# VHH binders against q9p7j3, part 126

Target 1, 174 residues: q9p7j3
Amino acid sequence: MILPLFPETQVHVFVYENVSNCAAIHEQLISQNPIYDYAFLDAATILYKKQVYSAIIRALEDRRDEQMKTKTIHSEVILSLSPKTEISSAFRQFSMTKKSKNIVVVKIDSKLTEEEEFERLDKLVEGNRVEFSDEELQKLIDFKVLKKNYKLDPSTLENPLASILSSIALRGYS
Key: E = the ipSAE of ESMFold2; O = the ipSAE of OpenDDE; V2 = 0.75 times the mean of E and O plus 0.25 times the DockQ between their complexes.

## First folded at step 11 (VHH)

Design aa36 (framework vhh_6qgx_2; at its last look DockQ between E and O 0.82; V2 from the best seeds 0.75)
Fold by OpenDDE, look of step 13:
Structure aa36 (fold): chain B 174 residues (1-174), chain A 124 residues (1-124)
Amino acid sequence: as target 1 above (174 residues)
Amino acid sequence: QVQLVESGGGLVQAGGSLRLSCAASGRTFKGYAMAWFRRAPGKEREFVATISWRGGSTFYTDSVKGRFTISRDHAKNTVSLQMNSLRPEDTAVYYCAAEPGYAIFDTASEYDYWGQGTRVTVSA
């Protein structure tokens, strides 16, 4: 897909449930295997499509403005999900772990169609692909984790989307 | 009370220019994307332009590309729409809108705050 704000950059987002090989994927990421050049997110931390897209856009803007805090665009996406400035914290909060069961996978700067990218990714991920939608994400979310990650309270829980998106946007800003 | 207030509308001849402004009151819109929508007589509200929170990213509906420019002033907490080469089909009530986060989509339902609108009439 193409984000209107970045028409020259192709982005793909995939959601997998019941992934059996997250530990194996994690090892490949640690070893920096270039075949795994994606942002692997724990789906338990993602509630909205706009949450993911917002992080993507922020990461792309950071890259455009030469203000990336991490080494890769995909790691920047992970950082961009966090309201915290600490990279390690962001990764702990949002990145896929060995214990993850459901994941959101983001590809930036793809040269492939969505279907082609899916075929490639499907060889790496042993799980069931589901639709990237708020409905499906809502089934996979851990609200305890979500509330913790974004410090949601009773007042912000009335409109959690607004709170999350604002947190993403305002990270590092006074 | 939080308000978005549009200004700058009016009557202009085809080929003319207008500059719309939207000012926020009651709160700041830090961390919000801003957008302009418009509703022509007898038509549904449509997306015109949006600008990201950071302000460096914009996109426009096709019909206004090259003619309209959206900008924002963080210090003044305002967003503007410079409209050049206006056409009769640009006649509409123009609305300012705010969305938490980054400008992602061009759908009106995604915006939390709306102005009352300012009327733009372009005569042939």
Scores: ipSAE 0.842, ipTM 0.916, lowest interface PAE 0.6, mean pLDDT 94
Fold by ESMFold2-Fast, scan of step 11:
Structure aa36 (fold): chain B 174 residues (1-174), chain A 124 residues (1-124)
Amino acid sequence: as target 1 above (174 residues)
Amino acid sequence: QVQLVESGGGLVQAGGSLRLSCAASGRTFKGYAMAWFRRAPGKEREFVATISWRGGSTFYTDSVKGRFTISRDHAKNTVSLQMNSLRPEDTAVYYCAAEPGYAIFDTASEYDYWGQGTRVTVSA
């Protein structure tokens, strides 16, 4: 995907359903294994493609402006999904866990093609690839989790897109 | 009522400059991308430029790159378009628009709020 605001940046987004080895992946992430340098998100937290792209753009803006609060661009994407500035909270809310069943995986600054990333990632993730589309994401979302993470009230829950996207762009700047 | 109001349009000769402004009222557009679109007589609405809320990230359509500059003033709740080296082909009604988050697609359907437009006429 080419993002108009950052056309020089390579961006790949993958979706896996029915993943059976999340506990093993989680251990690799804790150990900071460089092979796993991706943003591993719990698909229960992602409703729209624009949600993921907005977090990516926010992370890229913070990197450009030397305002990243985390050590890697991938961890900054995870932080950028959160409407809050607290890093540990963002990771608890959006990161893949040992209990996750469906995941969204983001790679930024890949030197590999999308096909080559699929080959690499398919060796790491024991699950079924599906299209990165709003239709597929809406099969995997947990609305209770979404409501909690973005503090949606009944009025915003009807159409949460604007609230979610604006909160990502606004994070830490009331 | 939420409103975007454009101003600064007018008649100018080729090679001239105009500065368009868009003032928001009824709400602040915190966390929103702001954009300019235009529609020439007999044509569809086309994207011109966008600017993000926080980082001031910008993107321009190829035909205006290097000639137009979009800017934003958070304190005044305004977005501006500085138009230099104007050409007759720039003649159009210019619209201010807003969408939540960031501009990912440069299509009019992504924008929820629109101004009424301001007319720009560039004579040969």
Scores: ipSAE 0.744, ipTM 0.870, lowest interface PAE 0.9, mean pLDDT 90
Fold by ESMFold2, look of step 13:
Structure aa36 (fold): chain B 174 residues (1-174), chain A 124 residues (1-124)
Amino acid sequence: as target 1 above (174 residues)
Amino acid sequence: QVQLVESGGGLVQAGGSLRLSCAASGRTFKGYAMAWFRRAPGKEREFVATISWRGGSTFYTDSVKGRFTISRDHAKNTVSLQMNSLRPEDTAVYYCAAEPGYAIFDTASEYDYWGQGTRVTVSA
């Protein structure tokens, strides 16, 4: 997939439910195994496709502008989901953990078709792929986690998308 | 009440230039993308250009690339569209719009706030 704002960059996003090997994946990420060079997000933190695309765009914008704070574009996506600038809290809040059950996986700078990238990823993730859609994400979200991560109150819960998306774009500039 | 107000429209000969401006009142739209759309007579509203809130990320529909430039001024809370080398097919009502976050795609449904439009007529 090509995002209009970054037309030279191919991205793919996959969603898996009922993942049985998050602990093993987590160990590979800590070991910096290049085969696992993806952003692995806890799906309990993701309600909207736009949430993920906005984080991708923010990470790409920061890479272009030489403002990245993390070592890889994929780790920058994880940071970019957060309304705050502290790296460790962003990873704690949004990254897949050993205890995660459902995940969203992002690949940036892919040279592969979506199906080819999926075939690679499917060898790494023991779970069931579902469509990357707002419908499927709504089944996997933890609203308590969402509220906490973005400090949503009753007024922002009426339109949480706008609050979340502006927070991603504004991080570090308010 | 939050309002977007476009200005700068008018009649211009083909090959000429116009600068459209959109002023926001009631809020600053920090963390919002801004965009221009247009609606030609008898046609659907179409995307023209978008700019990120930081001003460094822009995207243009193919028919205006190289001729139109979108810019924004945070101090004045405005977005502008410099329109050069105008053609009769650029004749339309031009609308300013704002969307929280980034403009991910070029669709009108993504924009929460809209101006009332300013008419641009380009004569042959």
Scores: ipSAE 0.604, ipTM 0.823, lowest interface PAE 1.6, mean pLDDT 90
ESMFold2 (binder alone), look of step 13: mean pLDDT 82; pTM 0.845

Design aa37 (framework vhh_6qgx_2)
Fold by ESMFold2-Fast, scan of step 11:
Structure aa37 (fold): chain B 174 residues (1-174), chain A 124 residues (1-124)
Amino acid sequence: as target 1 above (174 residues)
Amino acid sequence: QVQLVESGGGLVQAGGSLRLSCAASGRTFKGYAMAWFRRAPGKEREFVATISWRGGSTFYTDSVKGRFTISRDHAKNTVSLQMNSLRPEDTAVYYCAAEPGYAFFDTASEYDYWGQGTRVTVSA
């Protein structure tokens, strides 16, 4: 995938449902195993493709401007999903946990093709791959989690796209 | 009621310059990307340029790269398009538009707010 705002940056996004080895993946992330250098997100927090792309663009914008708050571009993507600037809160809200069942995986600056990354991830993730599409994401979202993470009122939950996307771009502003 | 109002259009000779402005009223579009689109006589509406909320990220369609510059002024709640080295092919009605977050794929259907347009005519 090529993003018009960052055309030189290679971006891949993958979705897995019914993942059985999240605890093992989480352990590898804690150990900082470079094989797992991806952003592993809990799919319960992601409603739209544009939500993920907006967080990626925000992270790339902050990297370009030398304003990253985290150590890697992948951790910056996780932070960028949050409407707040607090790193630990963002990770608790959006990162995959040992208890996660469905995940969204982001790779930035890959030297591999999308197909090659997919083959690689299939060896790391024990789950069913599905299309990165709004339709598939909407099957995996937890609206209680979404409401809490973006502080949505009931009326906004019926069409939260604008609120979510503007929150990501603003991060920390009213 | 939210309104986007374009200004700065007019007649200019090939090689000349024009600066278009878009003023927002009724809201500030915090966290929204702003974009310019244009529609030439007998043609479809096409994307021209976009700028992110913080103003640091821009994208231009290939035909205007290096000639047009998009900019944003939060204090005035405006977005501008500086058009240099104008060509007869740039003749069109230019529209200002806003979408939440960042521009993603250059499709008009993604934009929630539109201005009425300002006409630019470039003579040979």
Scores: ipSAE 0.590, ipTM 0.796, lowest interface PAE 1.4, mean pLDDT 88

Design aa38 (framework vhh_6qgx_2; at its last look DockQ between E and O 0.79; V2 from the best seeds 0.73)
Fold by ESMFold2, look of step 13:
Structure aa38 (fold): chain B 174 residues (1-174), chain A 124 residues (1-124)
Amino acid sequence: as target 1 above (174 residues)
Amino acid sequence: QVQLVESGGGLVQAGGSLRLSCAASGRTFKGYAMAWFRRAPGKEREFVATISWRGGSTFYTDSVKGRFTISRDHAKNTVSLQMNSLRPEDTAVYYCAAEPGYALLDTASEYDYWGQGTRVTVSA
């Protein structure tokens, strides 16, 4: 996918359910294996496609503006999902863990078609691919986690998407 | 109550310039992208330009690229559209819009807040 704001950057997003090897993937991420150069997110934290795309755009904006806080664009996506600036908290809250069951996987700066990228990723992830859609994401979300991560309460429930998206754009810029 | 109010429209000869302004009341739209759309008589609203909260991320429809410039002033809580080298086909009602986060695509359905519009007429 090409985002109009960053037209020279190809992005792919994949969703997997019932992933059996998150522990193995997690070990590869800790080892910084370049084959695993993706952002691996816990799907329990993602309700909206716009949530993921907004984090991607924020990471790309920060890269262009020389304001990245993490070492890679993929780690920056994980930070960018957070309403707060604390890096370790963002990873704890949004990143895939050894015990994750469903994941969202982001590739930025891809030189491959979506099909080609999927073929590579499918060799790494033991799970069932589903569509990246709000319909599928809502089946995988943990609403208790979502509410906690974004501090949503009854007064923000009327438009939780707006609160989430604006906080991603605002993080660190009052 | 939150309103977006456009101003600066009018009649101008082809090749001329106009500057549109959009003022927000009731909020500053922190963390929102701002955009301009336009609707020519008998046509659907079409995307013109968008600008991110921080002001450095912009996107323009091809027909206005290089002629129009979107800008934003947080202190005045305004967004502006500088329109140069105007053509008769730029004749439309121009609308200011706001959506939370970033503009992902050029679709009107993503925008939560809209102004009432300001008319721009470009004569031959």
Scores: ipSAE 0.598, ipTM 0.827, lowest interface PAE 1.6, mean pLDDT 90
Fold by ESMFold2-Fast, scan of step 11:
Structure aa38 (fold): chain B 174 residues (1-174), chain A 124 residues (1-124)
Amino acid sequence: as target 1 above (174 residues)
Amino acid sequence: QVQLVESGGGLVQAGGSLRLSCAASGRTFKGYAMAWFRRAPGKEREFVATISWRGGSTFYTDSVKGRFTISRDHAKNTVSLQMNSLRPEDTAVYYCAAEPGYALLDTASEYDYWGQGTRVTVSA
C-alpha cells in the first residue's frame, strides 16, 4: 500500500487467524530479535483497516517530526493505536501476547514486495492468512477489549469508527 | 450536527488568484482531516487537497500541485485553499469536507461532513 500523505513509505499489513505459535513469537519479540522487526498486534483490538492505517500515519508523522517516543517505527505504530501517551500501557493493550490467537502484522520500510514479505512471514507465523479487510477484522475483534481501550460508552459502541480514528490522530491533546 | 461553510469564490481572469475559506459552526474538528473537493459542470466530484489535524501532512492532486496551497488555523477553526495561477479548467464548485483521522485516497473515502460549496469561475 502507498499512503498519499507518505508516498515514499512502503507499508504491508497481514492478518493471521488461528495462530498456534504466539508464545514462540512473543519470546522473539522480548529478546528483540531483528528478524521479528514488525508490529505484532492482537487482532482482538482492531476493528477497521482505517484504524491500522491511522496509527501508521500518526507514527510516520511523529518520525518525520523527530517526536517518536519509542525506539523503532514498529513500536511507534503500537503506541499510536493508544489514545494515551503512556508506552507500557499501549503495549499491554494492543500488542500480541503469548495467549493471542489472531494477529495483525505491520511492516514499514520494507524493500520487498507484499508477496515476498508474506513468504518471509510464512516462516515465522504458524497460522492461516486472511484478507486485510473490515469484514475479516470484524470476525476477530473483541468488543469488550475495544470498549476498554478507547473508553467507549454504550452510545458510541454501536458506531465507534469516528471516535477511534479521531483519538489516534489527537493523541496527547485530550 | 456540524455545518461547514465555504466562502471566497467568485469570478477571476486566467492567471489570477483566489483564497477560499471553510469555517465550522457548532464544534471543532479535533482529530479530523480536512479536504477540498471540486465539481466542474457535467463532471464527477474530484479531490483537490487534504490536510491532517496537526497541519503538517498535506496531499494535493497532480493538476493543482505547485499552484494551490491548503492550510489550517486551529485558533480560528478554519481551513483555507490559496489558489494561484488559475486556469479556465479550474472552474468548478469547491467543497470543504471532513473525515475522522487521516485521509486515505486508495480506499473509497467517505467524508461524513460536507459544505454546500462556493462557485469559482475562471475566464480568459
Scores: ipSAE 0.710, ipTM 0.841, lowest interface PAE 1.0, mean pLDDT 88
Fold by OpenDDE, look of step 13:
Structure aa38 (fold): chain B 174 residues (1-174), chain A 124 residues (1-124)
Amino acid sequence: as target 1 above (174 residues)
Amino acid sequence: QVQLVESGGGLVQAGGSLRLSCAASGRTFKGYAMAWFRRAPGKEREFVATISWRGGSTFYTDSVKGRFTISRDHAKNTVSLQMNSLRPEDTAVYYCAAEPGYALLDTASEYDYWGQGTRVTVSA
């Protein structure tokens, strides 16, 4: 997939449910295995496609502007999901954990087609691929976690998408 | 009341230029992407250009690439559309739109706020 705002950068997003080996994946990430060069997100924290895309775009803009706060573009995507500036907080909030069951996987700067990337990723993730759509994401979301991560209240819950996206955009801005 | 107000439309000859401006009133659009759409007579509304909240990322419909430039002024809370080398087919009502965040799309349904539009007429 090509984002219109970044036509030179190929991006792929995959959603897996019922993943049985998140703990194993997590260990590989800790060891910084280059084969696992993805952003692994906990699907319980993702409600909208636009939420993911916003994070990706912000991360790409950060990179373009040489303003990344993290070491890699994929870690920057994770940070970009958070309304908080603290990297550790962002990872705790949005990154896949050993206990995760459903995940969203983001690949930036892919040299492969979506299908080829899927085949590669499918060897790493033991779960069922589902469509990357709001409908499928809504089945996987933990609203308690979502509300906590973005401090949603009754007023902002009237339009949670707008609140989430604004929070992403305004992180670190006054 | 929150409003987007477009200005700068008018009659211009083919090959001419116009600069449209969109100003927000009632609130700021911090954290919002901004876009321009247009609706030609007898046609559906179509995407023209968008600019990210940061202001450094833009996207244009193919027919206006190289001729139109979208920009924003954060201090003034405005977005502009510089239209050069105008063509009769550019004749339309131009609308300003705002969308929360960075997920800039070319679909009108994704934008939360709209202006009333400003008419641009390009004569042959």
Scores: ipSAE 0.826, ipTM 0.905, lowest interface PAE 0.7, mean pLDDT 94
ESMFold2 (binder alone), look of step 13: mean pLDDT 83; pTM 0.858

Design aa39 (framework vhh_6qgx_2)
Fold by ESMFold2-Fast, scan of step 11:
Structure aa39 (fold): chain B 174 residues (1-174), chain A 124 residues (1-124)
Amino acid sequence: as target 1 above (174 residues)
Amino acid sequence: QVQLVESGGGLVQAGGSLRLSCAASGRTFKGYAMAWFRRAPGKEREFVATISWRGGSTFYTDSVKGRFTISRDHAKNTVSLQMNSLRPEDTAVYYCAAEPGYALMDTASEYDYWGQGTRVTVSA
């Protein structure tokens, strides 16, 4: 996908369900294996395509402005999903865990086409690929996790999308 | 209830300039992207420009790039559109709009809040 605000940046997003090797992937991420240079998110935390793209744009803004708080653009995407500035909390809330079953994978600044990235990821991820669509994401979301991560109360449930998206753009300000 | 109010429209000669302003009222748009759209008589709403909440990210439709500049003032809760080198085809009603987060596409249906519009007429 091309993002109008960052038209020179290549962005690919992939969704996998029923992943059986999350523990192995997690181990590779901890060892900082460059082959695994992606943002691996727990799909239980993602409700909309726009949520992921908003975090990507926020991360790209912070990189452009030399305001990144993490080591890589992919870790900055994970941080950018959080309404708070605390890095450890963001990673606990949104990152894939050893026990995750469904994941969303983001690649920024790929030197490969979307098809080539898909072929590469299919060798790393032992799961079923599904379309990156609101319909598919809604099958994988955990609403209790979402409500906790964004501190959604009954009043914000009338428009949770607006609350989620504005908090991503606003993070660190009030 | 209108929570975005446009001003600054009017009649101007081709090659002239005009500055449109959009004031937010009764609602804060913290964390919202702001945009300008326009609609000529008998036509669909066309995207013109957008600006991120922080003001550091903008994007324009090709026909206005280099001629129009969108800007934002957080203290005044306003968004402005500076229109230079105006052409007869810029004649339209200009609308201010807001959407939460970031503008991902130039589609009117993505925007939750709209002003009533301000008319711009550019004569040959």
Scores: ipSAE 0.624, ipTM 0.816, lowest interface PAE 1.3, mean pLDDT 88

Design aa4 (framework vhh_6qgx_2)
Fold by ESMFold2-Fast, scan of step 11:
Structure aa4 (fold): chain B 174 residues (1-174), chain A 124 residues (1-124)
Amino acid sequence: as target 1 above (174 residues)
Amino acid sequence: QVQLVESGGGLVQAGGSLRLSCAASGRSFKGYAMAWFRRAPGKEREFVATISWRGGSTFYTDSVKGRFTISRDHAKNTVSLQMNSLRPEDTAVYYCAAEPGYALFDTASEYDYWGQGTRVTVSA
């Protein structure tokens, strides 16, 4: 996919449910294995396609402006999902853990086609691929996690989209 | 109440310039993308340009690239559209719009907040 604000950048987003090897993936991420250079997100934290795309655009803005706070564009996507600027907090809140069961995986600047990234990623992830759609994401979300991560009150929780999206764009300015 | 008010429309000859402004009232639209749309007589509303909140990220429809410039002033709570080298086909009512986060699509249905519009007429 190409985003209008960054037409030079290729973006792929994949969703996997019932992943059985999250602990093994987590170990590869800790060891900084370059094969695993993706943003691995816990699907319990993602409610909308726009949430992921907004974090990607924010990360791309920060890269363009030489304002990235992390070492890779993929770690910057994880940071950009957070309404706060604290790196460790953002990773704790949004990154896949060894206990995760459903994940969202983002690849930016791939030299491969989407189909080739599917082939590669399917070798790394032992789970079922599902469509990257609001419908599928809503089956995997944990609303308690979402509420905590974005500090949503009961009045906002029923329709949190605007609050989540504006928080991602505003991060660090309020 | 959310309110967007456009100004700066008028009659101008082909090749001329015009600057449109949109003033946001009520909330400051912190964390919102701002956009300009237009509707020509007998046609549907079409996207013109957008600008992000944090960065100067902009996107323009092909027909205005290089001629129009969108800009944002946080201190004045204003978004502007500088229109240069105007053509008769630029004749339309121009609308200011806002959406939370970033502009991901260039369709009118993605925007929840709209101004009433300002009329631009470009004579041949």
Scores: ipSAE 0.595, ipTM 0.802, lowest interface PAE 1.5, mean pLDDT 88

Design aa40 (framework vhh_6qgx_2)
Fold by ESMFold2-Fast, scan of step 11:
Structure aa40 (fold): chain B 174 residues (1-174), chain A 124 residues (1-124)
Amino acid sequence: as target 1 above (174 residues)
Amino acid sequence: QVQLVESGGGLVQAGGSLRLSCAASGRTFKGYAMAWFRRAPGKEREFVATISWRGGSTFYTDSVKGRFTISRDHAKNTVSLQMNSLRPEDTAVYYCAAEPGYALYDTASEYDYWGQGTRVTVSA
């Protein structure tokens, strides 16, 4: 996908449900295996496509402005989902865990074609790939997790989109 | 009441310049992208330019690149559009709009808040 605000940056987003090898993937992420250089997110934390794209754009703005707080663009995407500036907290809130069942995977600046990334990820992830769409994401979301991560009250939980998106863009800048 | 109010429109000759301003009241659009759209007589609303909240990332439609500049003033809660080298085809009502987060696509339906518009007429 090409984003109008960053037209030179290639972005790929993949969604997998019923993943059985999250523990194995998690071990590879801890060991910083370069083959796993992606942002691996727990789908329980993602409500809309715009949430993921907003975090990507925020990370790209911070990279452009030389204000990244993490060491890779993929870790910066994970941080950018959080309304807070605390790196460790953001990773605990949004990253895939050994117990995750459904995941969202982001790749930025791929040297591979989209088809090659599909083939590569399908070998790394033991699960069913589904469309990156609001409909599919809303089957995988955990509203208790979403409420906690974005500090939503009952009124905003009924229509949280504006609150979530503005929080991502605003993070650390009041 | 939340309002976006445009100003600065008027009549100008081809090759001239105008500066449009949009003032937000009743709300601070923190974390919102701001955009300008226009509607020419007898035509659909079209995207002109957008600017992000943080970092000032911008995107312009091809027909205005190099001629128009969008800018934002957080302290004044305003967004502006500097329009240079105006052409008769720039004649339109210009609208200010806001959407939460970032502009992901230039579709008018993506924007939550709209002004009532300011009229720009460019004569040959």
Scores: ipSAE 0.642, ipTM 0.827, lowest interface PAE 1.4, mean pLDDT 88

Design aa41 (framework vhh_6qgx_2)
Fold by ESMFold2-Fast, scan of step 11:
Structure aa41 (fold): chain B 174 residues (1-174), chain A 124 residues (1-124)
Amino acid sequence: as target 1 above (174 residues)
Amino acid sequence: QVQLVESGGGLVQAGGSLRLSCAASGRTFKGYAMAWFRRAPGKEREFVATISWRGGSTFYTDSVKGRFTISRDHAKNTVSLQMNSLRPEDTAVYYCAAEPGYALIDTASEYDYWGQGTRVTVSA
């Protein structure tokens, strides 16, 4: 997708369901293996495509403005999903864990085509790739996790998209 | 209950300038992208410009890029559109609109809140 606010930035987003090797992937992330330079998100935390794109745009704004709080653009995307400024909390809330079953993977500034990234990721992730669509994401979301991460109350649950997206853009001013 | 009110429209000659303002009441639109759209007589509503909540990210349609500047004032809860080097084809009703987060596409259907519009006429 081309983002109107950052039209020269290459963005690829992949969704995998029924992933059997999350523990192995998690170990590679802890060891900081450069082959795994992606944002690995727990799909239980993502309800909409716009949620992911908003976090990407926020991270790109912070990189442009030299306001990044983390070491890489991919870790900044994970932080940017959080309505709070606390790095460790954001990673606990949104990152893939050893127990994850479904994941969303983001790649920014790839020198590869989308097809080539597919080939690379399919070798790293033991799961079924599905379309990055609101329909597919809604099959994988955990509403209890979403409610907790964004502090949604009964009235906000009626319109979760607006609350989630505005929280991402507003982070730091909350 | 939420109201977006546009002002600053009027009649101006080609090559002239106008500054449009949009004031929000009943809501501050914290974390919302603000945008300007326009509708010329007999045409559909088209995107003009958008600005992110922090005011650092903007996007313009090609026909106005370099001539129009969108800006935002959080203290006054306003968004403005400075229109320079106006052309007869800029004649339209201009609308202020808001959507949560960031503008991802330049279509009117993505915006939750709209003003009633302000009329701009540019004579040859």
Scores: ipSAE 0.650, ipTM 0.827, lowest interface PAE 1.3, mean pLDDT 88

Design aa42 (framework vhh_6qgx_2)
Fold by ESMFold2-Fast, scan of step 11:
Structure aa42 (fold): chain B 174 residues (1-174), chain A 124 residues (1-124)
Amino acid sequence: as target 1 above (174 residues)
Amino acid sequence: QVQLVESGGGLVQAGGSLRLSCAASGRTFKGYAMAWFRRAPGKEREFVATISWRGGSTFYTDSVKGRFTISRDHAKNTVSLQMNSLRPEDTAVYYCAAEPGYALFSTASEYDYWGQGTRVTVSA
């Protein structure tokens, strides 16, 4: 996918359910294995496609403006999902953990096609690939996690999308 | 309570310039993308330009690239469209619109807030 605001940047997003090897993937991420240079997100934290794309655009804006707070664009995407600037908190809130079951995987600056990335990821992730769609994401979301991560109140609970998207774009102003 | 009010439209000769402004009241649209759309006589609403909240990332429809510049003033809660080298095909009613987060696609249905429009007529 190409985003109009960043037409030079290739973006791919993948969703896997029932992943059995999250602990192994987590170990590879800690060891900084370059084969695993992706943003691995816990699907329990993602409600909509627009939430992921908004975090990607925010990360790309911060990279363009030389304001990244993390060392890689993929870690910057994870940070950008958080409404606040504290890095450790963002990773605890949104990153895949050893106990995650469903994950969203983001690749930025890929030289591969979406199909080629799928072939690569299918070898790294032991799970069932599903479509990156609002319908599939809504099956995997944990609304208690979402509510806590974005500090949603009763007035926003039935339609939290605007609150989530605006908080991602605002990150650092609260 | 929430209003977007456009101004700056008028009649101009081909090759001329106009600056449109959109003033927001009732809220500051923090974390919202702002956009300009236009509707020519007998046509449907089409996307013109968008600007993001913080980074000022912009995207323009091909027909206005290099001629139009969108800008945003957070202190005044305004978005502006500087239109240069105007053509008769630019004749339309111009609308200001707002969408939470970032503009991902140019579809009018994605925008929750709209102004009433300001008319621009470009004579040959």
Scores: ipSAE 0.671, ipTM 0.837, lowest interface PAE 1.3, mean pLDDT 89

